# VH-VL binders against Cytochrome c-554 (cycF): the designs that were tried, part 21

Target 1, 133 residues: Cytochrome c-554 (cycF), of Cereibacter sphaeroides (q3j2p2)
Amino acid sequence: QDARQIERMIEGRHGLMTLMAHELGKLGGMAKEETPYDAEVAGKAASNLSALASVISPELFPKGSAVGEAEDSEALPAIWEKPDDFAQKISGMEEAAAKMQAAAGTDLASLQGAMRDLGAACGSCHETYRQKD
Key: E = the ipSAE of ESMFold2; O = the ipSAE of OpenDDE; V2 = 0.75 times the mean of E and O plus 0.25 times the DockQ between their complexes.

## First folded at step 10 (VH-VL; framework fv_bermekimab)

Design r5 (from q1 with light chain N53R; at its last look DockQ between E and O 0.02; V2 from the best seeds 0.00; counts 0 for: pae E 17.3 > 2, placed apart)
Fold by ESMFold2, look of step 10:
Structure r5 (fold): chain C 133 residues (1-133), chain A 124 residues (1-124), chain B 107 residues (1-107)
Amino acid sequence: as target 1 above (133 residues)
Amino acid sequence: QVQLVESGGGVVQPGRSLRLSCTASGFTFSRYTVHWVRQAPGKGLEWVAAIWYDGSKKYYAESVKGRFTISRDNSKNILFLQMDSLRLEDTAVYYCATGDYIWGSYRSYYFDYWGQGTLVTFSS
Amino acid sequence: DIQMTQSPSSVSASVGDRVTITCRASQGISSYLNWYQQKPGKAPKLLIYAASRLETGVPSRFSGSGSGSDFTLTISSLQPEDFATYYCQQYYSFPLTFGGGTKVEHK
């Protein structure tokens, strides 16, 4: 990977995570009853989240793009130390997003149930693979 | 601490082959991209070749492409350079080099650690 | 391949002098440039990475600047241990390439 491609991948994965956080915010707000449940809004947010999760791939995490190796990176070196575990966490994210997509537009209780699984999957990956402040 | 030790240099006849080794210790060798860099007597540094931590990618300078083969044995912590069809212009001290351990990261872009080199020369 | 042109090839200087070494890439390389110091009979030592970041243990009298295709290594006040040969090296793309070197020698 050349240096231009590393820069583009870091920018791309930052944007991907930002968009995912935006959709998660909508679902989370409904799940906590901070905003009114709306089946159409929840369904669309879950569909968008599932599409975004499907784009997470090793191509977004080229070698040389860890925190401390490249500007603006928040990716911990553990990604490259434990590739099987990282791949399993990505698969878990995709599965949780698919479950949310099936549940979010049904009713609030279904959204809340799927949100617990999705929150666990997101937290599990970030605890190991993302730099905290 | 990190140690890199080259061996296998010597006096050879043009057109022959030679295999250099670099033995690594003090770090998890299988997590690092490693390089060969050479320096002809009284001349500057020339990058020769690189191999990724898992051996999946190999890169060569144009001057050695097709004649040299970089390889690694991660079970023995050894980097190799197989040099075929040797020419007088290959006369140099050959260094192996890699980056420092930082939180398990791969440092294929930096040469923090160097061996002390092994000399390849030719008989007249 | 990216050619690195380093100038001057040598510098005669005294302790206390400000020394400036330049490196020009044949194409833009963003900030993906390293500087090394090498003393006779020894392996090179990394001084600067990412054009301007000091490696651990390198004195603050060393600084790097530049981006794109033109880069500078500066020694703000030369010390006796700084007489050596200095190399730039791009890591924008393979094959990695070094500049031709600049020998800093005492007058």
Scores: ipSAE 0.000, ipTM 0.510, lowest interface PAE 17.3, mean pLDDT 83
Fold by OpenDDE, look of step 10:
Structure r5 (fold): chain C 133 residues (1-133), chain A 124 residues (1-124), chain B 107 residues (1-107)
Amino acid sequence: as target 1 above (133 residues)
Amino acid sequence: QVQLVESGGGVVQPGRSLRLSCTASGFTFSRYTVHWVRQAPGKGLEWVAAIWYDGSKKYYAESVKGRFTISRDNSKNILFLQMDSLRLEDTAVYYCATGDYIWGSYRSYYFDYWGQGTLVTFSS
Amino acid sequence: DIQMTQSPSSVSASVGDRVTITCRASQGISSYLNWYQQKPGKAPKLLIYAASRLETGVPSRFSGSGSGSDFTLTISSLQPEDFATYYCQQYYSFPLTFGGGTKVEHK
């Protein structure tokens, strides 16, 4: 892919993560009891999160978009060295998001319970494939 | 691929000390709250202690408070249980189990991964 | 501390039977209740979390219900591999506490 295409994908995945963080923020606020639990808001946030998670794909991570290869990239070379593992972690994220979608609108305890897998999925991928600050 | 392996159990005399270890692999250990749960022979499960992902908070059952100390070395992926002033009633298989992923600030303590356990018994 | 009273202590059943296990908390614990299965010589296995959420990989014949102080684990149709001891556990507050357990054995 050319430089412009690579930049577009980097921008895309950054935007995707930003939107995911936004929805997660709603869920997290309720989980931490910083904001009152609202089943409808939680359900909608979880639905949005699940939809966004489903957009994550290797297509957003073209070769040449690693840190040091492209500007504004935090993607580590390991992504392309371990494509199967990377794909598995994407699947894990999708599954965790789906679990949250099933739980968030039920009650606070269920929402909180689903945070474990969700957090694990986010952390597992980022710790392995995202550059540390 | 998540694995927890307990070690350090054995036969001990009352009043003595013993240190249990739990080695974790297959997940980011440093992000999880972890627990000790024990089970006396032929009896039920008893929660013993918990330690937050960063070791900042520790919780103990009343039965072990002041005698047991939970700690962790995240650089080595190891959980510890220092057991001092051991009593006959401490006889049990000791399990380590995972807690929640960096969400210790709210209630989400279900144990989805367990070790095989290590047995602590006593001699006269 | 929150005491968890589990009943019955044991139940004799046959394959295909509906099995119901009850857990009562000494106070309200909302839905902060888990169910575990344990087989002899093995570590417990999580079945249900948050009172009614089925853990991944657990057969659908297992279900949890209840909130507040009264909870139920149901096995709709007992299978040979389901003969085991089951425990409830609250995580509403520390110290975490388990029920006394229910042994499901062959009739």
Scores: ipSAE 0.332, ipTM 0.795, lowest interface PAE 1.7, mean pLDDT 92
ESMFold2 (binder alone), look of step 10: mean pLDDT 89; pTM 0.914

Design r6 (from w8 with heavy chain F27Y S31R R98T; at its last look DockQ between E and O 0.02; V2 from the best seeds 0.00; counts 0 for: pae E 16.2 > 2, placed apart)
Fold by OpenDDE, look of step 10:
Structure r6 (fold): chain C 133 residues (1-133), chain A 124 residues (1-124), chain B 107 residues (1-107)
Amino acid sequence: as target 1 above (133 residues)
Amino acid sequence: QVQLVESGGGVVQPGRSLRLSCTASGYTFSRYTVHWVRQAPGKGLEWVAAIWYDGSKKYYAESVKGRFTISRDNSKNILFLQMDSLRLEDTAVYYCATGDYIWGSYRSYYFDYWGQGTLVTFSS
Amino acid sequence: DIQMTQSPSSVSASVGDRVTITCRASQGISSYLAWYQQKPGKAPKLLIYAASNLETGVPSRFSGSGSGSDFTLTISSLQPEDFATYYCQQYYSFPLTFGGGTKVEHK
């Protein structure tokens, strides 16, 4: 891919993560009891999160978009060194998001329970494949 | 992999004191609440005590309040249970237990990791 | 304190059987309930959390249901390795409390 295509994918995945963080913020606020639990809001947020998670794919991580190769990239070279592992972690995220979608609208305890796997999925990918500050 | 290893159990006389330890590894010990759970021979499980990640909060079962003290050293990844004024009914295998809760401090006090346990018994 | 009443205390079953264990809380605990399996001489193993979430690595034949005060652990098709004692535990509030346990043994 050319430089502009790479930049578009970087912008795309950054936007995706921003939107995911927005929905996660709603769920997290309720999970931490910083905001009152609302089953409808939780359900909607979880649904949005699940939809967004499904958009994560290797297409958003083209070769040449790693740290040091492209501007504004936090993607580590390991992504392209371990494509199967990377794909598995994407699948894990999708599964965790789906579980949250099933749980968030039930009750606060269920939302909190699903947050465990969701957080683990996010952390698992970022720990391995995102540049640390 | 998370590992919890209890030590300090043994045979003790009623009224005496005993200090149990639990050494943790394989996870960020200082981020999570840790618990003691005990089990009398042939009996069920009984929660004993909990200590907050930073030691700022402690919780005790009524059966041990005033006699047992839970503490932790996060620099060494060790959990302690100081048991004073021990009674025959304190006979049990004592487990340290914890959860790996990514989001910290909300209500998720179940136990996905356990030690092998250490036995406390009594002599006449 | 919240009392957890678990039933039955024991159940005799055969491989392939459907096994159901119930746990009742003395008050509403939402879904703040966990299930454990314990084998002789071993520490308990987490099976279910948040009443119905299957712990990673636990076979799908295990399932949890319920909310409020009545909960159920189900083994859809009992396997040889499933003969053990099972415990429910509420974590709605301190003090944390366990059910009395259910021993699943050979018929």
Scores: ipSAE 0.469, ipTM 0.822, lowest interface PAE 1.1, mean pLDDT 93
Fold by ESMFold2, look of step 10:
Structure r6 (fold): chain C 133 residues (1-133), chain A 124 residues (1-124), chain B 107 residues (1-107)
Amino acid sequence: as target 1 above (133 residues)
Amino acid sequence: QVQLVESGGGVVQPGRSLRLSCTASGYTFSRYTVHWVRQAPGKGLEWVAAIWYDGSKKYYAESVKGRFTISRDNSKNILFLQMDSLRLEDTAVYYCATGDYIWGSYRSYYFDYWGQGTLVTFSS
Amino acid sequence: DIQMTQSPSSVSASVGDRVTITCRASQGISSYLAWYQQKPGKAPKLLIYAASNLETGVPSRFSGSGSGSDFTLTISSLQPEDFATYYCQQYYSFPLTFGGGTKVEHK
């Protein structure tokens, strides 16, 4: 039973991260001026990203779902060794996403300003808690 | 193209040991759980053992627990079944099988891919 | 262990017949059930996963239904290549277990 629950949670959090990366890619492309700024697209992407970030919870990271413990996992054991720091990183991502949500649909400069905090929050969590390729 | 090839079957006496191998190709072997399933002549299918993608967890049918050891070498894409204290009831074709392949289901608890099987039997 | 009771043990049928095979689990297994076809001397072939989902390349005359503890495999119009033995398998929990099989034979 436990193996099946772990596999479901890994699959679910992979899907969640993929959707977040999809929305972040739209914002990033505009911020780097690789695609034209579009206030409606940016606003929608930021809203979706904020909603997705709010779903990240400990239930998605059960014990036994780390890299080396479970099939197709990229989650480092530090998540379970430093749960307070992991929670703070998640809160930081939620706060950065909310700032982007407030800024993205206003203009390009506002989007670019909020992108620095969002990029830092995502990077900070991944550097400690996700296996790199 | 996923391929699984078993080897190491043969004719043995009860109480002896035998090691089966399964060589995998055509997918990232080290990302998926893999299983042994056996079938006695003229009988149904019986799940025997499973090993997680990295070897960290192993599961056994009660009928073989303590006698069989599943293992894997991810650097060579090989699955093993060490069968000790063989009994007449262990006579079967042994298949390696996996359920998560690159193009399909992400669950490996049902079996999309099977090897051809290797026969373990006893001299009379 | 979850016991899988499969019935009938054999079916004599003709090409064109509708064939129905049942599988009962000794406890609820949600929809974590697979069906396999096996011909003599060959490895099993996956037909159905998650109780009702056809595996890629399986003809649409095969269908699966059920949830909980009672499951059915149906062949809507038997073809010559469908004479084989069929197995159900639960993957709700370890140990994984199979039904006893149903042999579909030419009448």
Scores: ipSAE 0.000, ipTM 0.513, lowest interface PAE 16.2, mean pLDDT 83
ESMFold2 (binder alone), look of step 10: mean pLDDT 92; pTM 0.943

## First folded at step 12 (VH-VL; framework fv_bermekimab)

Design v1 (from q1 with light chain E55Q; at its last look DockQ between E and O 0.02; V2 from the best seeds 0.00; counts 0 for: pae E 14.5 > 2, placed apart)
Fold by OpenDDE, look of step 12:
Structure v1 (fold): chain C 133 residues (1-133), chain A 124 residues (1-124), chain B 107 residues (1-107)
Amino acid sequence: as target 1 above (133 residues)
Amino acid sequence: QVQLVESGGGVVQPGRSLRLSCTASGFTFSRYTVHWVRQAPGKGLEWVAAIWYDGSKKYYAESVKGRFTISRDNSKNILFLQMDSLRLEDTAVYYCATGDYIWGSYRSYYFDYWGQGTLVTFSS
Amino acid sequence: DIQMTQSPSSVSASVGDRVTITCRASQGISSYLNWYQQKPGKAPKLLIYAASNLQTGVPSRFSGSGSGSDFTLTISSLQPEDFATYYCQQYYSFPLTFGGGTKVEHK
């Protein structure tokens, strides 16, 4: 891919993560009991999150878009060194998001329970494949 | 592949001390609250202690409070249980188990990963 | 402390049977209850979290219900591999506490 295509993918995945964070913020606020639990809001947020998670793909991470190779990238070279593991992390995220979607609109305890796996999935991928501050 | 492996169990005399270890692998240990749960022979499960992901908080069952100390070394992915002033009623298989992921306040204390357990028993 | 009382302590059943296990908390615990399965010589396995949510990989014949103080684990159609001891566990507050267990045995 050319430089412009790479830039578009970087912008795309950044936007995707931003939108995921927005939905996660709603769920997290309720999980932490900072905002009152609302089953409808939780259900919708979880649905949105699951949909967004399904968009995560190796296609968003083209070769040449690693830290040091492209501007505004936080993607570590390990992504391309371990493609199978990276794919597994993506699958794990999708599964965790699906679990949240099934649980979030049930009750607060269910939402909190599903948050564990969701957080783990996010952390697992970022710990391995995102540049640390 | 998440794995928890307990060690340090054995035969002890009443009043003595024993230190159990739990070595974790296959996941980011430092992100998880972890627990000790024990089970006396032929009996049910009993929660023993918990320690926060960063060690900032510790909780104990009343039956072991003042005698047991839970700790962790995140640099080595090891959970410890220092057992002092051991009693016959402490006879059990001791399991380490994963708890919540960083959240803490999210109150998601279900145990989805367990070690094989290590047996602590007493000489008669 | 919150006491968890399971009933029955044991149940004899046959393959294909519907099995129901009850867990009662000494006080309200909302939905902060888990169910585990344990086989001899093995560590417990999580089945249900937050009273009614099936853990990933657990067969759909397992289900949990209830809130407040009374909870139920149901096996809709008992399979050979389901003969084991089952425990409930509250995490509403520390100390965390388990029920006394229910052993599901062959009739």
Scores: ipSAE 0.626, ipTM 0.871, lowest interface PAE 0.7, mean pLDDT 93
Fold by ESMFold2, look of step 12:
Structure v1 (fold): chain C 133 residues (1-133), chain A 124 residues (1-124), chain B 107 residues (1-107)
Amino acid sequence: as target 1 above (133 residues)
Amino acid sequence: QVQLVESGGGVVQPGRSLRLSCTASGFTFSRYTVHWVRQAPGKGLEWVAAIWYDGSKKYYAESVKGRFTISRDNSKNILFLQMDSLRLEDTAVYYCATGDYIWGSYRSYYFDYWGQGTLVTFSS
Amino acid sequence: DIQMTQSPSSVSASVGDRVTITCRASQGISSYLNWYQQKPGKAPKLLIYAASNLQTGVPSRFSGSGSGSDFTLTISSLQPEDFATYYCQQYYSFPLTFGGGTKVEHK
């Protein structure tokens, strides 16, 4: 992988994670009852989150793009040391996002219930595969 | 203010049954996965059981499978542990515990909040 | 089930000492490890989650490190309130399991 391709992938995955965090923030605000529940906003946020989760793939994490190897990378080397576990975590995120997509537009309780699995899936991947600050 | 209060502990005979309760307040109980954790006198912590926020999934330590049943009543904010076929090794303080809600996530595998515990012992 | 082995079982230390506690899992558990502190007669208190993240309200002298199967809790400068028993707990899979505990006691 050449330097420009690695930089492009790092930028792409940062943007992907930022957009996912944006949609998660809307759902989280409603789940915490910090903002009023709105079924249409929740449904759209969950749909966007599911679509974003489906794009996470090994192509976004080329070798040479780990923290310490490439500028602005936060990806830990564990991604390449534990590919099966990383893939399992990505699959878990996709599954949790799909459950949220089914629940978010229904009512607040359904959204809150689905947040537990979604938060756990997001956290478990970050706990192992993203540099902590 | 999050509160978890266990009750129902006491002195029992081996082979008998006991039902523990955990009453929750200060948070929306029905959104949290809740656990039982026990500690024998002078010993370490042992996870016992968990029940999903909606009651749809239950998990047990191997040492209690088939003898203990976890359940919850979300309308009354109560967690239960039905303990059947009690053995001397079940002697412990029993805690209920749950995770916090942190930025879009209910932490289902962390024990941020604990009750004060209820003691289960045996008469000789 | 995943077995968690803590060492040492106890340590005698003085205020100001650096204390290190080790926890080893019987298989790889990624970073799915928590640390708890327990004082006599009290319920445990979460200190560290996900191997290295400091729980809100926990002093910065506590830190956690490690991944895979080997983990460490460090108290950089022991304070009088830190004499307690410490437990690791994995949450990689059910059943959740704790280490056997490490008692930190005053010399």
Scores: ipSAE 0.000, ipTM 0.530, lowest interface PAE 14.5, mean pLDDT 84
ESMFold2 (binder alone), look of step 12: mean pLDDT 89; pTM 0.918

Design v2 (from q1 with heavy chain T98R, light chain E55Q; at its last look DockQ between E and O 0.04; V2 from the best seeds 0.00; counts 0 for: pae O 13.8 > 2, placed apart)
Fold by OpenDDE, look of step 12:
Structure v2 (fold): chain C 133 residues (1-133), chain A 124 residues (1-124), chain B 107 residues (1-107)
Amino acid sequence: as target 1 above (133 residues)
Amino acid sequence: QVQLVESGGGVVQPGRSLRLSCTASGFTFSRYTVHWVRQAPGKGLEWVAAIWYDGSKKYYAESVKGRFTISRDNSKNILFLQMDSLRLEDTAVYYCARGDYIWGSYRSYYFDYWGQGTLVTFSS
Amino acid sequence: DIQMTQSPSSVSASVGDRVTITCRASQGISSYLNWYQQKPGKAPKLLIYAASNLQTGVPSRFSGSGSGSDFTLTISSLQPEDFATYYCQQYYSFPLTFGGGTKVEHK
């Protein structure tokens, strides 16, 4: 891929993560009882999150888009060194998001229960494949 | 941390009354449905009663209906179980358990936190 | 009332074994089924809610499956701390009812 295509993918995955964080923020606020639990809002947020998670794919991470290779990239070279593991992390994220979708609209406890796996999935991928601050 | 502590158990005579209490802490008590569940010695679990977060609804097992009364004081974070006309078959450890968060559009009657239980037994 | 039947009532197993416990409802209860673990002298602990959702803090070796009338709790690789009694519980309708329990003990 050319430089422009790589830049587009970087912008794309950044936007995707931003949108995921937005939905997660709604769920997290309720989980922490910072905002009142609302089953409809939770259900919708979880649905959006699950849909967004399903968009994550290796296509968003083309070769040449690693840290040091492209501007504004936080993607570590390990992504391309361990493609199978990277794919598994993506699958794990999708699964965790699906579980949240099943739980968020039921009650606060269910939402809180599913939050653990969701957070773990995010952390697991980022810990290995995203540049640390 | 979430904590539930039962009290009020003891030895009673058949036909007498007993009042159990459950003190809650570490969470917003007034937002949760809470339950009583009992377990006879060496036996399985039996659901006894449930009370809505605001006390507006109460449910009872058939075995205790008309004899037991569930209530709560949200200002003090306490759950009660008034047991009248007690019978030998009421012998059990009585647990209070936290149920679902403010009733929504979906049923979620699971018990994610339990007290240590309080024993109710009978004398001849 | 909805009757919950667990099988087996007891199972002897060794560390590392795969353990499967079944719970059958007398009627369809969709996914309104929970699993609990209870150790001697202790209160029950929630493991699985809504048939297949793992409670926070519960090891991933525990899993729940099923819908309708037949449900399964699986321990993929039994650990020493897993020897206990397990109960299923339906919340499809009142009164809430538990299964008879399954004791997992040392072989």
Scores: ipSAE 0.000, ipTM 0.610, lowest interface PAE 13.8, mean pLDDT 91
Fold by ESMFold2, look of step 12:
Structure v2 (fold): chain C 133 residues (1-133), chain A 124 residues (1-124), chain B 107 residues (1-107)
Amino acid sequence: as target 1 above (133 residues)
Amino acid sequence: QVQLVESGGGVVQPGRSLRLSCTASGFTFSRYTVHWVRQAPGKGLEWVAAIWYDGSKKYYAESVKGRFTISRDNSKNILFLQMDSLRLEDTAVYYCARGDYIWGSYRSYYFDYWGQGTLVTFSS
Amino acid sequence: DIQMTQSPSSVSASVGDRVTITCRASQGISSYLNWYQQKPGKAPKLLIYAASNLQTGVPSRFSGSGSGSDFTLTISSLQPEDFATYYCQQYYSFPLTFGGGTKVEHK
């Protein structure tokens, strides 16, 4: 792959993950009651998170973009060794984000209930496919 | 793919002890709160005990406090219920059930996956 | 402990009927209430969490409503596979407690 294309994809997925973490942080703060529940903020955050999850695709993870192959990459080689499992984890994240989108704006209890699957999906993918710092 | 399988049930005498096990697979066991729930024959569901994902907190129904001990081995993905001083009223099918994910600082205590249960019953 | 009272204890219904089950808590529990379905010889299955949220894979004919101390599970059009016992469960505080159950039976 063109080295510029690999750098562009790494920057793109870093931005994607940062935005997802930002939206997840809003939802998590409300779930833990560290910030006040706000139905409109929660609904918007969940909608944004769902949209961001839907953009995750193999094109963001070209061969040659693993940790140690490209600068600033946190992606483990397992992504390319187990592509079916990686796709399943992404699908699981999309499903959990959709569950949150349906629940987040209803009330705090609903948001808290949907956080279970969302937290598990994020943790499951990162456990296998992201280098821990 | 989530699976919970109870074992260790059987026929015992009152006053004796029994240890139930629940083997978990298809999920990261060490990140979930897990529970025991029982159902006496022909009766409703009764929550028995809960243990946090890391074992740091344990909760019990009043009917079993001081007699039952919940524990877990996260390295083997096993939940335990040590049942001491068994009474006839403890006759039930015992289910293990998956609870909340790691985040015990807010309420999210619904049981999304259950085992098929193990029967504890008594003989005179 | 928070006591949960379900009514009715049983209901006879036909396929296609609308079935309504109620659950009352002995104190306010906000929306911290779940509904489960249990068929004979099987483990319970989660239907509704946080009073009104449908669990993944549960048909849309099931719905939940209520907050505070009064809650309702509704089956909009009963199907043959819906004959079962239904339980509510509060999670406002420990110990977690279930209602006594409502058996939905074939007429």
Scores: ipSAE 0.574, ipTM 0.850, lowest interface PAE 1.8, mean pLDDT 89
ESMFold2 (binder alone), look of step 12: mean pLDDT 91; pTM 0.933

